# Miniprotein binders against q9bqp7, part 45

Target 1, 240 residues: q9bqp7
Amino acid sequence: VPQNWFPIFNPERSDKPNASDPSVPLKIPLQRNVIPSVTRVLQQTMTKQQVFLLERWKQRMILELGEDGFKEYTSNVFLQGKRFHEALESILSPQETLKERDENLLKSGYIESVQHILKDVSGVRALESAVQHETLNYIGLLDCVAEYQGKLCVIDWKTSEKPKPFIQSTFDNPLQVVAYMGAMNHDTNYSFQVQCGLIVVAYKDGSPAHPHFMDAELCSQYWTKWLLRLEEYTEKKKNQ

## First folded at step 26 (miniprotein)

Design Qn10
Fold by OpenDDE base, fold request of step 28:
Structure Qn10 (fold): chain B 240 residues (1-240), chain A 104 residues (1-104)
Amino acid sequence: as target 1 above (240 residues)
Amino acid sequence: SPELAKELVQSVQWLLREVEELLRMGDLWYAAWMARLAVDFAEDTGDPELIRRVAELLVRVARIAGSPDLVEEAIRVFEELARRNPDPEIREIAEEAIRRLREL
């Protein structure tokens, strides 16, 4: 049990969007502060087994691709991911805010992959927006807050070149989503709360993306795990 | 090295525990994902008993999930396992897993 328990959901916020919710998705800039990011917390609190498996995977990839090939692969994965997020932001943004869509960004296998998911996405509330949990003292940049099949979700978009996802980003994905959710639910910049999460894995070849829906109960369970990771991080920082 | 082999086995065993926890939590999708990952790393050990344990777990996850997509993904994992391994025992494990999955 976490020593510093904090609720994932804010009882002071309604689940229903207030009629005053802006029609334009929120895009709060990430402030580079001394506050740790969700990603940093997760990376620094990986288990020895996670670290070992990641290193083993890296070694296998280097054996297959060579060192330079692996660097190129990693860079390409990062670039493709970035472009995919940019394309999604463009797609999910209101038409009035659409700068000239780079049509080239839309012509990707990843975009094709998520088309069936996008059909079920509506009511976009935030895109590439910073969240801060003031009490628990962490920050993050969430990809999207929108309704998926009528349920308001924190949506996290992932890219995979292979049916086997890039291992480095996958171990703690549920924790990342709930960390963003918990932060958003207590961030004063947001007037609403979210109770569900959605992880979408898009594929480079355009094969149908896999949605992983997390209901409020599952999110609550992962939230407890997140709090434990955050405590571990805090303890490690005190000892450094 | 023998030490690395031991650490790999321990890490796969850790993954098995994580999958069990995910099952307990009701996250069947992520349980299946982690189980597939466990198969991949278990393969690196060359230990048929460990591979069998992981295979059985993945089959169990797929069965519990009852999702055609998860079953198909599990089948693909085992087809690849059978294809890549010259060891008849590992092939048999993979083939048996596929048979079980097709019966779902």
Scores: ipSAE 0.806, ipTM 0.915, lowest interface PAE 0.6, mean pLDDT 90
Fold by OpenDDE base, fold request of step 28:
Structure Qn10 (fold): chain B 240 residues (1-240), chain A 104 residues (1-104)
Amino acid sequence: as target 1 above (240 residues)
Amino acid sequence: SPELAKELVQSVQWLLREVEELLRMGDLWYAAWMARLAVDFAEDTGDPELIRRVAELLVRVARIAGSPDLVEEAIRVFEELARRNPDPEIREIAEEAIRRLREL
């Protein structure tokens, strides 16, 4: 049990979007400060087993691709991920705010992969927007807040080149989503609350993306795990 | 090295515990995801008993989930496991898992 319990949901906020919610998705810039990011907290609190498995995967990939091939692979994964997020931001942005869509960004296998998911996405409230938990003192950059099948979700988009799970993006994904959710629910820049999460894994070959929906109960359970990771991070920093 | 082999086994055992926790939480999708990952790393150990344990867990997750997509993904994992392994014991584990999944 966390020593410093804090709720994931804000009782002062209604689950119903206010009728005054802007038609334009929020895009709050991430401020560089001393406050740790969700990603930093998760990376510095990885278990020995997670670290070992990631290293083992890396070694296997180097054996398959060579060292230079692995560097190229890693660079390509990063670039493709960035382009995919840019393409999604363009797709999910209102037409009035759409800069000229780079048609080349839209012709990716990843975009093809998520088409069936995008059909169920509506009511976009935020895109590439910073969140800060004022009390727990952490920050993050969330990909998307939108309705998925009529439920308001924090959506996190992941890319996988191989049908096999990209291991680096596998660990702690649910914790990242709920951390963003909890921060948003307690960030004064947001007037609404989110109770659900969605992780979407897109594939390079255009194969149908896999959606993982997390309801409020599951999010609450992961929130407890997140709080423990945050406490561990805080303790490690005091001992440094 | 024997030390790396031991650490790999311990890490796979950790994954098994994580999958059980995910099942307890009711996150069947992520349980299946982590179980597939566990099969991949268990294969690297060459330990048939560990592979069997992971295989049984993945089959159980798929059964509980009742999702055709998760069943199909699990079948693909075991087909690949059978294809890549010349060890008849590992092949039998994979084939048995496929049989069980097709019965769902």
Scores: ipSAE 0.806, ipTM 0.914, lowest interface PAE 0.6, mean pLDDT 90
Fold by OpenDDE base, fold request of step 28:
Structure Qn10 (fold): chain B 240 residues (1-240), chain A 104 residues (1-104)
Amino acid sequence: as target 1 above (240 residues)
Amino acid sequence: SPELAKELVQSVQWLLREVEELLRMGDLWYAAWMARLAVDFAEDTGDPELIRRVAELLVRVARIAGSPDLVEEAIRVFEELARRNPDPEIREIAEEAIRRLREL
């Protein structure tokens, strides 16, 4: 049990859209501060087994691709991920806010892969927006808050070149999503609450993306695990 | 090195525990994903008993999930396991897992 328990859901907020909710998705900039990001907390609190498996995977990839080939691969994965997120932001943003759509960004296998998911996405409330948990003192940048099949979700978009997901991004994905949910639900910049999460894995070859839906109960269970990671991080920083 | 081999086995055993926890939590999608990962790392050990244990777990996850997509993905993992391994015992484990998955 976490020593510093805090609820994931805010009883003072509603999941119902208020008539006062802006039609334009929120895009709150990330502020540079001493507050750790969700990603930093997760990276600094990886288990010895996670670290070992990631290193083992890296060594296998270097054996297959060479050191320079692996660097190129890593750079390409990063670039493709960035372009994919930019393309999604452009698709999910209202037309009036879109700068000139780079048509080239829309012509990707990843965009093709998520088309069937995008059909079920509506009511976009936030895109590439910063969240801060004021009490627990962590920040993050969430990809999307929208309705998926009529349920308001924090959506996290992932890219995979192979049917086997990129291992580095996968171990703590549920924790990342619930960390963003908990922060948003207690961030004063947001007037609404989210109770569900969605992880979408897009494929480079355009094969149908895999959605992983997380209901409120599952999110609550992962929230407990997140709090333990946050406590571990906090303790580690006191000893530095 | 023997030390690295031991650490790999321990890490695969850790993955197995994580899959069991995910099953307990009811996250079948992520359980299946972690189980597929466990098969991939268990293969690197060359230990047929560990591979068998991981294979049985993946089959169990697929059975509990009841998702055709997860079953198909599991079959693909075992087809690749059979293809990559010259060891008849490992191939038999993979083939048995495929047979069990096709019966779901």
Scores: ipSAE 0.806, ipTM 0.915, lowest interface PAE 0.6, mean pLDDT 90
Fold by ESMFold2, look of step 26:
Structure Qn10 (fold): chain B 240 residues (1-240), chain A 104 residues (1-104)
Amino acid sequence: as target 1 above (240 residues)
Amino acid sequence: SPELAKELVQSVQWLLREVEELLRMGDLWYAAWMARLAVDFAEDTGDPELIRRVAELLVRVARIAGSPDLVEEAIRVFEELARRNPDPEIREIAEEAIRRLREL
């Protein structure tokens, strides 16, 4: 149980944006180095078991692929993730023409994988946008805020190679999403709030992506776990 | 290493507890994902009792979720477990899990 509980939702905000919202999704620039990021908090508060299991996974990959093969694998995964996020921002942005994207961004299994999900996405309000929790003092950079099947969500896009289902960033992904949600709901740059989360896992081979929807109740339960991680991080930094 | 083997067992036990928490929260997809991960690491222990515990948990998660995709993924996990392990006790655990999953 966190010592200093704080609600994920702002009761003074509407769940639905007012009319006159801008025609271009919000893209708030990330503020530098004054307060910790969500990803830093999560990285610095991993349990011993999480660290052990991730390291064991790494060693198994090295045994399978060799040192050079593993380095190539990890570099490729990083590049594919970056390209996937760039492609999605381009697809979902009304300014696609002005920012012109490489056709190679649209020719990937990951993009094919998410097509059925994108059909259910509308009302895009933010893309690659910074959030700051002004009371709890943490920042993040969320991928997308949009309606999914009629529900406004913080959406996080993830890539996966199905034969290798375990990757480091997946352990805490729901905490990452709810941390962004809480930050956005208490960030004066945003006039609306979000009650739901969506994690979309796209596959390299183009297989249909998995949409992991998190309703308000589930988000609240993950929020409690996020607050514990933030509290642990804060206490650790107090002693440094 | 004896130290690494003990830590692996402890980490698998930690995964089991995390799966139970995810079930309590109603996050069936993450529960199934973490249960599949637990099977993978339990196999590394070579301990049939631990492998049985995680196998039974994954079957239970798949039953609760009722998702064809989760059942299919679980079956693949146990098919690989049976193929990789000559130990007849581990093979029987995997084959029983597959039979239960196919009845869903």
Scores: ipSAE 0.803, ipTM 0.916, lowest interface PAE 0.6, mean pLDDT 86
Fold by OpenDDE base, second read of step 27:
Structure Qn10 (fold): chain B 240 residues (1-240), chain A 104 residues (1-104)
Amino acid sequence: as target 1 above (240 residues)
Amino acid sequence: SPELAKELVQSVQWLLREVEELLRMGDLWYAAWMARLAVDFAEDTGDPELIRRVAELLVRVARIAGSPDLVEEAIRVFEELARRNPDPEIREIAEEAIRRLREL
């Protein structure tokens, strides 16, 4: 059991949109604070086995692509991911806020891949929005909060070039999602609560994206794991 | 190196435990994903017994999930395992796993 237990859900918040919820998705800027990000916490609390497997994977990729080829691969993955998120933000934003859609951003295999998921997405409440958990002292930038198949979710979008997800992005993805959920549910900038998570893996070749839905029970289980990672991080920082 | 081999085996064993935990949690998709990774890293050990254990686990996850997509993905993993390995014992493990998956 975590020493610093805190609930993922806020009993004071309703799951129903208040009539006062803005028609425009929230986009709260990330403040540069001494507060650790979710990503930083997860990266610094990886197990020895995770670190080893990531390094092993990297070495195999270098053997296949060469050192320069691997650097190019990594750079391309990062760039493609960024462009994909920008395209999704543009698609999910209200038409009135749509800057001239770079048509080139919309013509990607990744966008094609997620089309069937986007059909089930509605009621967008936040896009690229910062969350802060004031009590547990962490921050994050979430991709999207929207209804998926009628359930309000924190949605995290991932890109993959191969049918196998990128190993670096997959080990702690459920923890990232629930960390964002818990922060949002207790962030005063938000008036609503999220009970579900969704990880969407988009494929470069346009193959149908894979939705990983996490219900409230599964999210609660991952939340306990997240709290343990956060405690480990806090202890490591006190000893530095 | 013997040290690298030991660390690899330990890491595969860790993945096996993670898959069992994911099964207990009811996250079948992630369990299948982690089991597929375990097959890839078990292959690197060249240990047929470890590969067999991971293969059995992936088959079990696919069976529990009951998803045709997960079954097909697991079949693809084992087809590729058989293709990459000239070792008859590893090929037999992969072929047996495919047979079991097709019976689902």
Scores: ipSAE 0.811, ipTM 0.912, lowest interface PAE 0.6, mean pLDDT 90

Design Qn10
Fold by ESMFold2, fold request of step 28:
Structure Qn10 (fold): chain B 240 residues (1-240), chain A 104 residues (1-104)
Amino acid sequence: as target 1 above (240 residues)
Amino acid sequence: SPELAKELVQSVQWLLREVEELLRMGDLWYAAWMARLAVDFAEDTGDPELIRRVAELLVRVARIAGSPDLVEEAIRVFEELARRNPDPEIREIAEEAIRRLREL
């Protein structure tokens, strides 16, 4: 148990829906500040074993591809992930002018992979939006907040090349989701509370994406683990 | 190096403990994913006892989850393990795991 437990949602604010629904999903800009990001906290608090396995994976890839080949591989994976997120933001945006959407963004295996998931997504509340936990002092940039099969979720989109999923991102992804959830629930820019998470793993070959739903109970368990990582981070920085 | 081999074994054992934690939390998809990862690194150790332990865990996770997709992914993992390893003991571990998964 963390020494300084804190609840994942803000009980002082009502969860009741208001008739003042925005016509456009929220997109709060990320601000420069001194507080750490979720991804920074997670990267700096990986266990010794997690670091070892990641390094071993990297060395196997370098042996297989060469150093330049690995550099190109990682650059291409990053670019494809960026284009995937841009395409999803465009698809989920209420902007209806066809001239604002690049058709090339819509043509990828990853987008084909998620089509069946997108049919179950509605009520988009936020896209590529900054969150800040004003009490615990951390910040993040979440992908999406929307209803999935009728449940409001923090949604994280991941790309994967079967059969070798990228192990670094996958290890801590549920912690990332709940950290964003906690931050949003304690961020004055947002008037709603979210209790569920969804991780969507899309595949390069267009195979049907996996929707990993995280209900409130599971999110609560991951939240405890996130709080431990945040405590470890703050203790590390306090001693530097 | 002997130190790197010891560290690899310890890291696979850490993965086993993480899979058990995910099972206790009820996160069966992540448990299966991490168990599949553990098979990959256990193969890297060349230790049949460790490979057997991880294989048994992945089979158990797939059985508990009851998901056809997770069973199919587990079978593919063991098919590749058998294909990559001429060692009869490792091949037997993989083939037994496949047999259990097909019976479900």
Scores: ipSAE 0.813, ipTM 0.924, lowest interface PAE 0.6, mean pLDDT 86
Fold by ESMFold2, fold request of step 28:
Structure Qn10 (fold): chain B 240 residues (1-240), chain A 104 residues (1-104)
Amino acid sequence: as target 1 above (240 residues)
Amino acid sequence: SPELAKELVQSVQWLLREVEELLRMGDLWYAAWMARLAVDFAEDTGDPELIRRVAELLVRVARIAGSPDLVEEAIRVFEELARRNPDPEIREIAEEAIRRLREL
């Protein structure tokens, strides 16, 4: 029940990419400004239950690992995630050759895990690219826009260590994806639009990654939830 | 503290509602993930009735999804639940859930 409904698609924009689109993926730089990011909005609008569960999970991990052990664990997961995203950008970029790539980035279980997914990825249109929704006034940095099994998707790459999943960003990952989708569809830096999403969960041991495909109908359902979170954020900030 | 225990129960109940919403939306993978999370936090409450409710929900989600991978993940959740809990009531909940999942 958002008060200010806004469509995820832009009816003024073609649903097909131009035949003359550049062969190199877009990489719009992220500019620091005062409008909120998707991740900021989601962080600031977590329910009290979500906040409670995240804090409880943190305390249990500290009991298990010790404070220093928890710091090392979270730092390592963060660094592995960064390396994974950097490797994928390198692999998917037509501008790099194998000689010019950081070979340490390419040697991980996570990269092995996604190989079967990458075979189904084509037509890469954007990599690590900023998006802005000028009407709804939010920004983001999406991982990838490409075709997956013939469907143009906003793709988000995630790492997982199954026995200790990282829950702080997992609750809202589909909202993040559709928020990026809506922003891109209403961003003048892009000439195309996207209606599907894909969350790819890669595993440290190299086991086959899980592709979580979100079709247009599912994306529409999550878009409604995103709009509610954005409304909550805006109302909260009026009071500062 | 008593307030933290109450908030934990309320948060598990919130997870149950989120799983039902995800099922309604047709997002079976996220429904299964959140149901597994609900089992984990329900165990933290020590409340066998709540643990039973979330266990039954995870079994139901796995049945609806029909995915061997999701069934195997659910079985591992209940195997771990049984290992960590000496309480016979909680062990029975976990063992019954495993039996139902293996029949899928």
Scores: ipSAE 0.811, ipTM 0.917, lowest interface PAE 0.6, mean pLDDT 87

Design Qn11
Fold by OpenDDE base, look of step 26:
Structure Qn11 (fold): chain B 240 residues (1-240), chain A 104 residues (1-104)
Amino acid sequence: as target 1 above (240 residues)
Amino acid sequence: SPELAKELVQSVEWLLKEVEELLKMGDLWYAAWMARLAVDFAEDTGDPELIRRVAELLVRVARIAGSPDLVEEAIRVFEELARRNPDPEIREIAEEAIRRLREL
């Protein structure tokens, strides 16, 4: 049980967006500060088993691809992910930005993969926007806040080259999503609340992306786990 | 090394516990993902009994999920397991898992 329990949901905020403003999705810049990012917290609080499995995976990949091949692979995965996020931001941005769409970014297997998901995405509230939890003192950069099948979600987009999710990106993804949810729900820059999470795994070959929907109950369960990770991080930093 | 093997076994046992926890949470997707991951690392141990345990767990997850996609993915995992392993015991484990999955 977390020592410093804090709710994921803010009772002072309504789930219903107030006014009809065809509001341009929020894009709050991430400020560089002393506050740890969600990613940093998760990375620094990985279990010995997680670390081992990741290292073992890396070793297997190096054995298969060679050291240079693995570096190239890692670089390509990162670049493809970046391009995919840029393409999604362009797609999900208001029509005024549509004219600047790089057609090359849209012609990816990953974009093809998520088309069926995008059909169910509406009401985009934020894109590539920073969140800060005011009380728990962590920050993050979330990919998207939008309605998925009529439910307002924090959406996190992931890329996978193989049918198996990329091991580095998947272990703590639910924790990342709920961390962003909790932060957004308690960030004064946002006037609304999210109750659901969505992790979308896009595939390079254009096969249908997998939507991992997390309802409020599942999010609450992962939130408890996130709080424990945050406490562990905080304790580790006090001892350094 | 024996030490690496031990650590790998311990990590697979950890994954199995995580899968059980995810099942309790009702996160069937991640349960399946973690179980598939456990198959990959169990394979690295070369221990047929451990592979069997992980295989049974993945089949169970797929059964609970009732998702055709998860079943198909699990089948693919075991087809690949069978293909990569010349050990008849591991092949039989994979083939049995496939049979069970096709019955769902």
Scores: ipSAE 0.815, ipTM 0.916, lowest interface PAE 0.6, mean pLDDT 90

